# Miniprotein binders against a2bj90, part 114

Target 1, 235 residues: a2bj90
Amino acid sequence: MSRSARRKTSALNTVLRVVEVFASIQGEGPFTGTYSVFVRLAGCNLRCPFCDTRYAWSLEAGKPLGVEELVEEIARYEPSLVVITGGEPLLQRHPLNSLVEGLESLGLRVQLETNGILPAPARDEQLWRVYHVVSPKDVPVRVPGAKLHPSWVDYARATGRAWFKFLVANEQHVREVAEYVAKLGIPRSRVYIMPLTPEKLDMKELLELHSRIASLAVKWRLNFSPRLHLLVQLP
Key: E = the ipSAE of ESMFold2; O = the ipSAE of OpenDDE; V2 = 0.75 times the mean of E and O plus 0.25 times the DockQ between their complexes.

## First folded at step 13 (miniprotein)

Design JB23
Fold by ESMFold2-Fast, scan of step 13:
Structure JB23 (fold): chain B 235 residues (1-235), chain A 84 residues (1-84)
Amino acid sequence: as target 1 above (235 residues)
Amino acid sequence: SEEIRKRAEETIREAQELLKEVIERAKKTGDEDLQWLAKLAEIYLRAAAQAFQKGDYDKAEFYLDLAQEIIEEAKEMLEELKRK
């Protein structure tokens, strides 16, 4: 079996540092409401002050898992969507491409969540074929070092497989997002604004913040992303 | 250090007192958008105070800065409403 032998030889870099794998509903972005398995990869190239997943910042927070083992674990959930997230998944780009290849071989739909600092996928990567939700942190939340790589705009236009999701608090933030995407030439149809929800909001506060940001999305002709899992009390 | 913590704690207290005044004035105007800005500032300032209590100073600073910006926005709307 030459194919089997070639696979064994090429498997030298197919280990991922994984923080957690769990089933939930995708609460954010273009696939909101989808039954999903979340794969949180370890390591991040940012230290966002508002970050809720600080436990994933270090690569040491992740357990080493082989791609084949991880694909089998994900497949057991029979998900409609595989969400690959973490700190920054593209820090583990090479084994991530192998994971995507394995998931696509099973007919599973894959979405990557990224801060967009590292370059968009090249045409010869497996990652070129999957969906990407890019969450820039340079505007409006102004995290130091969080410059969006310009290749993401070209990737979005070329493929229609990237969206840009921005955390916003108020109308001034939405105005900054509108100016930012216009300047970079990001199509408005690919832009989502999402409420910036700190910890320990009561349900009335959470709902009102969602309502206000959704109204601004209508006013500014942008798409709205909820944080649905928070509203329905899922992980 | 200790002095920096005391200054941060004092800044949060000063923002809380100012916000209390802004909330009361916003309520008296009957302006729904202004009342929401005051509530939004309260949400983020509460987040700043909670983060500070947990020793998470970068998160406290982030939400405090955001709350202060929203308080200034609310104060500007209050001035505009006085001119009407």
Scores: ipSAE 0.695, ipTM 0.875, lowest interface PAE 1.2, mean pLDDT 89

Design JB24
Fold by ESMFold2-Fast, scan of step 13:
Formats: structure tokens, sequence, C-alpha cells
Structure JB24 (fold): chain B 235 residues (1-235), chain A 84 residues (1-84)
């Protein structure tokens, strides 16, 4: 779609179902340590067994918020990064493009977190211009229905604005990730492995698991993502 | 079903007993990697048991499967070390 048609369409559908908006530190991925505002959108197309945000699975869990209202709320935090997460944010793709347009108009940097089942942004979408952390759930955690859409690999190669973040428990998982990304032609420089942390780990267990997965990242020549917010007890 | 829940509870109990044995054997080897693998299996099996108690059966099955894979891997490493 042209810019004019896209603007008219997004103006007619400028309501998002939002679960929560809060300030924290981005604890994961390529922007770890960044002062961020998190926008959790409602609705998800997966039912991951390990999911910690099951309260966001239903679209009805979200409060309807206008894009303009949400942009103003986000701006009051003066964030270095806006993290749009969910659920699966791309389920609300159309009003999400409108939100991204509003945030970019204020010079705010935007990162989307997505499971990658739905297609990557097209060149005429506002979403084409922002950063994406894609978390495939087909490998190694084998969530039913969680096949990565092949357009995400093409998008990453074309833009340099996508990274792939995988939950891993042990070296066998890291091997599966390495084989998966090699088969798809994803450069190792765009791959993050992150510890699979179940609820109620004590701090010693959490730190040891982080240490072990970080060591595997070095061994396998992949990037490491902590779950920093868990280590420092932030939301 | 009730039958599936009973089998899951039994499987968790069996895995817990086997893991206790694996942890003790791993300690005696002095192999740090094997000891960590046994500890990791314990972490995920504990998560499975906690999820089962809360009625989160999908989460319980997921973590139980991971713990069982790690227990089997630890047993294989223990057999390798016996040959030294």
Amino acid sequence: as target 1 above (235 residues)
Amino acid sequence: SEEIRKRAEETIREAQELLKEVIERAKKTGDEDLQWLAKLAEIYLRAAAQAFQKGDYDKAEFYLDLAQEMIEEAKEMLEELKRK
C-alpha cells in the first residue's frame, strides 16, 4: 500500500488491545540494559507450555486504547527504547503500524518481540523500519504450530533489523539451534541463545544456568541473551 | 483424564527416585559437567512437579520431558565414566 492509503486505513483502525504499559530495563536480546517502556499487547496464536504471560493469551485481556492516547502515555516515560511485546503483537498488525508511525514521529526507537509465525513486514509497512527480535518456538522447544515464517529470514538479510532468539536448556538444544540456523542461512551474528528459566529458581540456580548457557554461546560462536530483569528483580 | 493424571504423577515420582540415584552417582565421579547435568535435570523436574501441583498439566509435561532427556544423558555419561 501507498503511504496515503496506509495512513487513511490506519486512522480508521487506531485501537489496540493493551494488557499493560510499564517502564523497566530491556533484559533480553541485542538491546539488553536499555531503559525501555514495555507495551504488552493482548492475544496470542500460540500456547507455549513454558509461557509466563498466560494472562495475555486472550484478546479480551487487553483494554482498548487509541493509538494517540498510547503514544502520549509512552512518551511521558521518555524511554530510550519502546518494546512492543505480547501475546503476539502481529495479531494486531494494522493498528500496530499506526502506533509505530506515531512513535517514530517522536524520534523513539522501537523494538518488536514476535514468535515469527506471521509474515515479516512488507516494504510499505511502517513496521519495515523498526527492529524485530524473532523468537522461533519450533526449535528447540518444539511448541505445536510454531513454524517460523520463511519471510523473516529474507527480512533479516534485506534490512539487518531482525535477530533470532532461542530458548535453550542444554548443549543438545544449542546444537539443534546451530543446525536450524545453518539450514535456513541465518548468520550466527544474528542469533541469540537464552536460558530457559522455569519459575521459582533461586538466585544461585538462575546465575548458574545463565553462566552455563553463556559458556555454550562462546563454544558455539553464537550471541548470548541474559534474562537480566530476572537477575535484578525487575518486571 | 483422571487416568492420565495418575500416570503423570507416577512418572514424576519414578523420575524423582531415579534422579536421586543419578545425583549421588554423579557426585562420586567428581565430574563437574555430569554434576551440573544432574542438577539441571533436578531444576526441570522440580518445575514439572510444581506445575503438576498447580494443575498446569501442559507445563508439567513439557518440563518432565526435558528432565527425562537429561536424566538419560546423565546415565549415558555415567556408563562412559565406568569404562575409565
Scores: ipSAE 0.707, ipTM 0.875, lowest interface PAE 1.2, mean pLDDT 89

Design JB25
Fold by ESMFold2-Fast, scan of step 13:
Structure JB25 (fold): chain B 235 residues (1-235), chain A 84 residues (1-84)
Amino acid sequence: as target 1 above (235 residues)
Amino acid sequence: SEEIRKRAEETIREAQELLKEVIERAKKTGDEDLQWLAKLAEIYLRAAAQAFQKGDYDKAEFYLDLAQELIEDAKEMLEELKRK
């Protein structure tokens, strides 16, 4: 058996810890507005105080699903985009590469959402070929233990398949983001700022916060990410 | 833990009282940026109070710190506008 044939067989027998699979609209980042299937993987290497998905922090929160079974479930939705999120998906890196291989074999477009603490994909990984939205948590929100792995900047420059999305509350946060990306050599064309939305905002407050952060994006010449699903009341 | 909880509760209550004064003064200035700073402080302070009631103390501390920074920024802007 060739290495390629062995690799395909291994992928089909790999297991992922999955919290949920559901259809929605991608509300954030460069693919905002896209009909998507969300695959939330269990486990996270951070404990962000503002986290809305604390139920996914433990690996035990995920049910074991075979890669082949999961690919078939995702395909039934006929999505324009598969969004792999979590916790931190890269904690399940080996089976995740197998999942990506299966999804790509069906011609499906894949986006990974990651905190960027773990290294960016290597050229021989299936993950090298898909889109990544990296959400650094070291600035401006200063989560303990968060530090962007420098390989993500190299990956973004080499592939054009990574963007950096930052949670911001005010202009001071935007200034900190601008200084951070300048130090790391991240082009502003690959930077998104997104409003830090706590729970139980009314619709007027949610819209005002979006408007103010969008205005700062214009002022600072950065891209703006909404949280569109919150505005249209989707999961 | 209980001592820390009581201190946090007191800090939230003190911040709420200070914020009421800041909001009132901000409205009187007619300055939109100052009014937004006060509103943003209100949003995050409310989030801190809600998280505290729910027992999410890490979330409460995070939003309380952010609200207190915004309150101080608003107070500085109030002082600057008072000079004009």
Scores: ipSAE 0.705, ipTM 0.881, lowest interface PAE 1.3, mean pLDDT 90

Design JB26
Fold by ESMFold2-Fast, scan of step 13:
Structure JB26 (fold): chain B 235 residues (1-235), chain A 84 residues (1-84)
Amino acid sequence: as target 1 above (235 residues)
Amino acid sequence: SEEIRKRAEETIREAQELLKEVIERAKKTGDEDLQWLAKLAEIYLRAAAQAFQKGDYDKAEFYLDLAQELIEEAKEFLEELKRK
């Protein structure tokens, strides 16, 4: 596409509804321990009962921010990783592609957190080039309306840039995850199980739950995701 | 609404009493897996009670259902140990 057409298209997709921007350590998934800037986008297409970020469910929870302004704000943190999360960030897909373009222009590594209900990126999207952690909510936690879009499996196999992260409480949940990923053809090397941590756990309970789920990951030959930020008391 | 709230509060209270009994029995067995199962039930039941107190009824029901499932699993485990 011509530069003039790219500029016009980019200008139409230049505003995001943003809930918060903050620096922390990525506590979950394949990039656990990485110094990151978190960009929480407003709006969600699910109402998960266990959701920790209910304040982001409404699109109105987000302030309108220009993509260029947001890129500048993120860059000031000098992060090793930009984590774009929400709500469901793919609800703001068009301006999100513009944000990713801006961040990649600065050489910043980008990770998207998504529930995977909306389709995976197409090859002509900027989102095709970044990392994705997909958190299916249909298994084992059975959230109404949740169903993983099958294109995420194809995207993961084609690019090697997607992983699947599942909330689990016990071995029965892990068994359900193992059956689910086998049925969908998701490689075990791309699967993370993560403890389902309810609110107000003490540190001993939090550590024990982590230990038990980690042991199940070893037993079932899956990857383990902590919730490291909870263990070290960071946002 | 008030009638539903009262029944939910009663269900949580009944689950708490039952769990207290299960925890006590689990301790007497010395079985570490059963003791963890009872503790996990306690963790999620506490979450259900906290969510209920905040008026977050969908979260309360989610964790209550999970806690009740774990309590039943612990009771079955206790029964298995008794047959042994």
Scores: ipSAE 0.670, ipTM 0.869, lowest interface PAE 1.3, mean pLDDT 89

Design JB27
Fold by ESMFold2-Fast, scan of step 13:
Structure JB27 (fold): chain B 235 residues (1-235), chain A 84 residues (1-84)
Amino acid sequence: as target 1 above (235 residues)
Amino acid sequence: SEEIRKRAEELIREAQELLKEVIERAKKTGDEDLQWLAKLAEIYLRAAAQAFQKGDYDKAEFYLDLAQELIEEAKEMLEELKRK
């Protein structure tokens, strides 16, 4: 097949449902402070009650966009990091692997945000090679249906490319996280706790909640994830 | 239904009144951890009320449950401080 015909066929068959693409600072997790392009994919396999991105829950919320077109759009931002988030990005696993391949070919660093319900990448997937921030919703926030797939623990041990980020409100939540990760054998060095911030906090409340959760991270010897973008008023 | 909505409004209002009492009692103790616990309950209860006003009933229930747990924790700390 000619290169022209293959290119046209690939563009038509490798499509992602995309809600939004925008530049910001990664405000959370191990890459906090990094100039990033965020790619929000449509569709989610959870209905978290505290979810702030409910507009992304349906696959129909996303516009169909070819992988090559999306790679070109991302590249125009010249990012230090590409953050692929959603919804749940692994729902679009096949075209997502193609996107990662395209981004890697440009030398771009990729981070995936996932709820960890679907299995971790297999060794033969392009997704095996990127960074993953897994946000379990079974502990401590107890979202129905949100059981962490055990393969994520194996993936983290094998690759060193996964971290586990937990939403916490108080010390009891942090205790539950500490017990959970100890039972699963997740090293504390790969665990982040992050404040559970409801919408419409004033800046003083937001800062105080961050301060209190950060203090608990020190006390429990866990990593702390801010929500930096909220503190500096970026998207 | 209107009956379910009025019941939810009543539960939120009851929690708000209990919280005002807890906040006042916490201030009188001078205990900063207790005062923060009461403030945290206030933050989540306000989130529950805001979600309810928007019709996000699952979000309202989640934050109301969390606020109620924090109110009970604060009440337990108040009782502990009385016993000392």
Scores: ipSAE 0.603, ipTM 0.841, lowest interface PAE 1.6, mean pLDDT 88

Design JB28 (at its last look DockQ between E and O 0.94; V2 from the best seeds 0.85)
Fold by ESMFold2-Fast, scan of step 13:
Structure JB28 (fold): chain B 235 residues (1-235), chain A 84 residues (1-84)
Amino acid sequence: as target 1 above (235 residues)
Amino acid sequence: SEEIRKRAEEAIREAQELLKEVIERAKKTGDEDLQWLAKLAEIYLRAAAQAFQKGDYDKAEFYLDLAQELIEEAKEMLEELKRK
């Protein structure tokens, strides 16, 4: 490769725009209850109306951090799980693959949270080997411009390392999710429904909403994701 | 536009008025599922009103639409209960 191309590739592979790094408990999805370090990357390709992390929408919200520095910071927490979230992490795909490589070299388990608009990892990416929780925004919440990339279904089937997590308010939303996953051929064992929790819920409201959505998960034979961190008041 | 803001504010006010009636009627039925449906509509309508006050019009519209759908569902359930 030319010197100029190698320099440019190296730079793109070594710097991430990071909003925040913090330790907490994974409150959502298949790894609920796991001691985790959260790495929130800047930039998003959607403007979801219900978004709680609007401060991460802009790439400028992120501080440039080198991959080596970030790996060292994460390792200091000795986490059981590294959760890479955002924004949309796949917008920073090239340096993200380098981060994953560094974390895996230390034996750390990595989970990505993604809206699934950008393609799933290819077999030659480091991202191919880690866990992915895909949160489609086309159904049932109908965010403009959101469409699940079909490669995520193929990736899930090929690797067993992707799950699909849907925000739901009521039974009609659950019905729409059931129809959607059946149409795409997503096994119900890989589907999670999660309560759509707006701001200013008291604990009684939050618990009741969780209870109602969990009951629907049983009724529709789907998995349930809480928002455990909200229930235990962690970030 | 100013016109869109005014219409959104009026729509939230109208939804709040309708919801108050639905909550009162739901309580009189003693039906816990209907009472929850009314409460869920209240939760999302509060979110819509808060978003509107903060100038988050997309968020306000999203939660208002959801609250209105839940209010309509509750009204349909109230009519069904009258039909035995």
Scores: ipSAE 0.731, ipTM 0.888, lowest interface PAE 1.0, mean pLDDT 90
Fold by ESMFold2, look of step 14:
Formats: C-alpha cells, structure tokens, sequence
Structure JB28 (fold): chain B 235 residues (1-235), chain A 84 residues (1-84)
C-alpha cells in the first residue's frame, strides 16, 4: 500500500453531522406531496418553543457521515426530492455545499429548509442553485434571537428559488404576516401560511384548523401550506 | 424557577376557569366565528397545560400567551354582541 494511495477525492471527505435520513412525503410548502428523502442535520441557532424536532438542536445529536457516502445512501432511495432540514442546516454550510454538489451531479433536486437567520447563498455556492423554504421566526410568533437576514428577500427576487412559510393560528397572525411581507417586498406568490398545530390534536381538530387557515389564505390571497404528513400519519 | 413554575400553573388554571365561561357564553350566541375562537383558545390552552406537565415551561408559556390573547379577543366579541 503506497503513501500516495491513502486518500483520494479529499473534497468529498467532508463530513456532516446527521441526525437521521429517511424517506417520506414532503408535507409542507410548495413541494407538498412529493416523494422525498429527508436529511436532518444536527445543530440549531434557535430554541423555538413550538419546535417539533428538538432532538436535532444539539450538534452532538448528529453522527458524522461522509458526504460521498451520504450521496450514495440518498440515491438508493430514488427520491423525487431531497429535503435538507434540521436544526438549522446552514450551521454546517461548507460541507452542505459539498453534499449539494454531489446530489446535483446525479440530477437530484434539492430543497433546503431554513429559519433564515444566516445569509442566503452567494452566487458562487452550490446552494445558490437549490430551492429554499425560509421560515422566519420573528413573525408572528416572535422567537427570541430570530431575525430574517435581508439577503433572503434579494435572493428570492433574483432567483425565484425561495419561498417564505409562516405558522399562523388565526386572522390576526395572518394580518401580521401580510404586513411583514409587504414591508419586505416579498411577493404574495412566494408566501405560504400554515396551521400552528400543537402535538396531540385529534383528526377533527386538525381538519378544522386546516380548513380555517386555508380559508384565510384565500381571503388574504396567500398560498396555503397543509401539514399533510400529520393528516396521513407519516413521519 | 419555583416562583416561575407557580406563576405558570396559576395562570393556566385561571385561564382554564375563564375559558369555561367564555365557551358557554359563545355557544349561547350562535356565532360560529366566536365559537371557533373559543375552541382555538381551548386547543392552545390544552397544549400549554400538557407542556407544563412535562416540564417544558418555554412551550407552556408560548401556548399560554397565545391562549390568553384568544380568550381576551373572545371576551371583547362577547361584550360587543351583548351591546346588540
């Protein structure tokens, strides 16, 4: 075994701290209903009280996985969409760009889910070319420390590859979202409102909340996002 | 945290007591939007109580604040309807 054969393709030896990889249906936002592989990255820069995925908050919750091996694992599922989520995936920005490069080389479509605190992708990043669903946490729910980075609005208008998704409970929340997006110049076509669903709702409550928020979306001329995975009981 | 826990527990119980009255009054009005508002307050207050029982006081406070806002909105609607 020669010394020069120790390592090859060092750029693809970049590691990500990954909590879980699984197949399911994208239940939210513009790609609702799409057969997807979810890659949940560890670490978050927020501690949202309503978070469904608190187990991903700590970077230590993830196991190190090599990007090349992760790309191969994802490809075996034959997904229609790869959803990169977390925690906050942009905390692992550099190896994440390597993952995106690998996935795009196989023709796989990628969507990132982010709270938008860290800046939008630069033009020279692989992340520039993927889709983003940005969920600001300073409206209407006002999570401490949450502030949407202004670059996301510029990115959305420049590329058409970002959408903004907001959890709402009632019309007052929708009004706050409408004012927020108008102030920032976010086109209504890129805005989704989604029901704020605490755990342990029965099916009747889930459906009624969906119905009420969907009616508000129509009234306010915004897009509606279900939480489809809850309705069909998928992860 | 003992004082914070006691305040949260008291606030949840006070909200539960008030909400029972609001729900009954809302039913008598026949107003579907008011009845939904009261039900929505109940949904979030239940979430607050469940989070409190699990020791998740940040989640409990979040849902309690939301429930309290909805209860106050419902009370305002009830007073407005009463004037009519």
Amino acid sequence: as target 1 above (235 residues)
Amino acid sequence: SEEIRKRAEEAIREAQELLKEVIERAKKTGDEDLQWLAKLAEIYLRAAAQAFQKGDYDKAEFYLDLAQELIEEAKEMLEELKRK
Scores: ipSAE 0.815, ipTM 0.913, lowest interface PAE 0.8, mean pLDDT 91
Fold by OpenDDE base, look of step 14:
Structure JB28 (fold): chain B 235 residues (1-235), chain A 84 residues (1-84)
Amino acid sequence: as target 1 above (235 residues)
Amino acid sequence: SEEIRKRAEEAIREAQELLKEVIERAKKTGDEDLQWLAKLAEIYLRAAAQAFQKGDYDKAEFYLDLAQELIEEAKEMLEELKRK
């Protein structure tokens, strides 16, 4: 490989398209309540009708940012967790592995949010080491083109570092989740249900919806994910 | 298209009318779970209407479909409660 080809491959692995970086509390999944820096990456392979981050769907919505510069920016917040989210972070897989390497070298914990369409990390990827919350979009709500890649089930079993978070509205949705995870051999201990919240819910309706879905989580022996950031009015 | 817009607007209106009837019937039963389903349908139908007003027809359709499913579930529960 020529020096030019190595420089082009190195340069492609060192820049992320980033929509935003902010500090908040992780409001969802197994790390709920954790002081976190959120890195929202640009680009998504889905167009979910219910997506609250549609501004991240285009790669062009993100600014190019060097991995090293991003690591330094994140580190200044002294986070208890770094949450990599966006559209679909795994669309930027190569520079994302470099980002994870940088963050892990500082002793920072990393959690990825993914829709699970793209393959799980391989053992040789830096992403193998981090936590993953996989949000399938094929059940109970069905987004066209969404299908959970089977490697996520294998990754979850091999590492114990993956959880599956499902949007639900009612008991029928919770039933469909329970059947789906049973069919895939995903342990209930790795499954979170989360209320499907439309935009601009009032706080009373939001709380009641959380209560109803939490009760269903208990009934169906699943974990509950709040949308804590909405409840406490954080970003 | 303007035709798609009109059909979506009509579907939202029809769902709103049906939901009013369901809410009124649900209130008479005193069943809290049924009242919740009717309220949840109202939440999502409102989301559909808001999306429609913004010209987000994919979002409007998504929440309309969800509201319609909940309205039908609530109607089924109402018919079950009448048989008891």
Scores: ipSAE 0.837, ipTM 0.931, lowest interface PAE 0.6, mean pLDDT 94
ESMFold2 (binder alone), look of step 14: mean pLDDT 83; pTM 0.792
ESMFold2, look of step 15: ipSAE 0.809; ipTM 0.911
ESMFold2 (binder alone), look of step 15: mean pLDDT 84; pTM 0.798
OpenDDE base, look of step 15: ipSAE 0.831; ipTM 0.928

Design JB29
Fold by ESMFold2-Fast, scan of step 13:
Structure JB29 (fold): chain B 235 residues (1-235), chain A 84 residues (1-84)
Amino acid sequence: as target 1 above (235 residues)
Amino acid sequence: SEEIRKRAEETIREAMELLKEVIERAKKTGDEDLQWLAKLAEIYLRAAAQAFQKGDYDKAEFYLDLAQELIEEAKEMLEELKRK
C-alpha cells in the first residue's frame, strides 16, 4: 500500500547518531534483571563530572544509522526490553519518535534513560507510550545547569510510565532526595535510589556500597536500584 | 590551570593524610557505621586521585568534595561517640 511505502520512506529519511548497540541484562531501575538490547545515542546536554560514558558526549561520536536499519539490528537480538540511552536521547527527539514507532510495531517493550532537562513527551508523540527512567542531576549530585523539567512530574502522574532514579553516596544524599521529591510532588513509589559507584571498586567494596544504600532505601521507604551488571561483570 | 592542578594535588594529599588518622580512630571505636563512613571516604578519595592522574580534573574535584564531606561527617561522629 501507499501508506506502507510512505512509512518506509519516512523511516529512511530519519537518521540517528548511534554510539553502540549491544545485548546485556538491564542492571538498573524498575526492569532490573531483564534481557535487554542497549542503544546508546550520541550527544549530551550535560557534562556530569562522574560520567562514565564521556565518549558519547559529542554528536560526532555517533555513527549515522537510519531508523529502519537500526530497528532491524535491534530485532536480531530478540530482546525482552530495548533500552535507549546515551548521552541524552531526547536531543535526537524527532528520529527517536520514529525509532520507538518501529520498535513498538514489532511488539518490543521500550525504556528510555534521560536526564530530564528536556521536556517530557507530549500526548501526540510516540514517546508518550513508552517507559522512562528519569535521572535528575540537580539533586543530590548538583551538576551545574541541570534542572528537572517540571513536565516530567505531570507525565509520571498522567501515565504511570516514569520513574525517578537518583545516584546517592550516603544518608545525607537520601535525605536531600526525599526533600526534593516531596517538594516536587513526585510519589515515593516512583523513586529509586542507586549507589554512586566510582570506577575500579573491588567486589567487596561494591557489595558493601550496595548493601548500605539498600538499607537506606528501606529506612526511607524508597525503592532501591542495584547496578547489577557491575556485580555480575556484564557491559 | 597549572596553579589549580597543584592546589588540587596538594588538597588530595592532605585529605589522604587526614583520612588515615580518621580510619585508625574509627577502628578503635568498634562502631561499624563510623568505620563504613571512613571506608566510603577512602573509596571516593581514591576515585578523586585516579581521576586526577587521568587528567579528568572535573571528576577529581567532584569526588574530592564528596570525600571531604564524608571525612567531616566521620570526624563529627567520632566526637559524638567520645561524648557518649
Scores: ipSAE 0.654, ipTM 0.866, lowest interface PAE 1.4, mean pLDDT 89

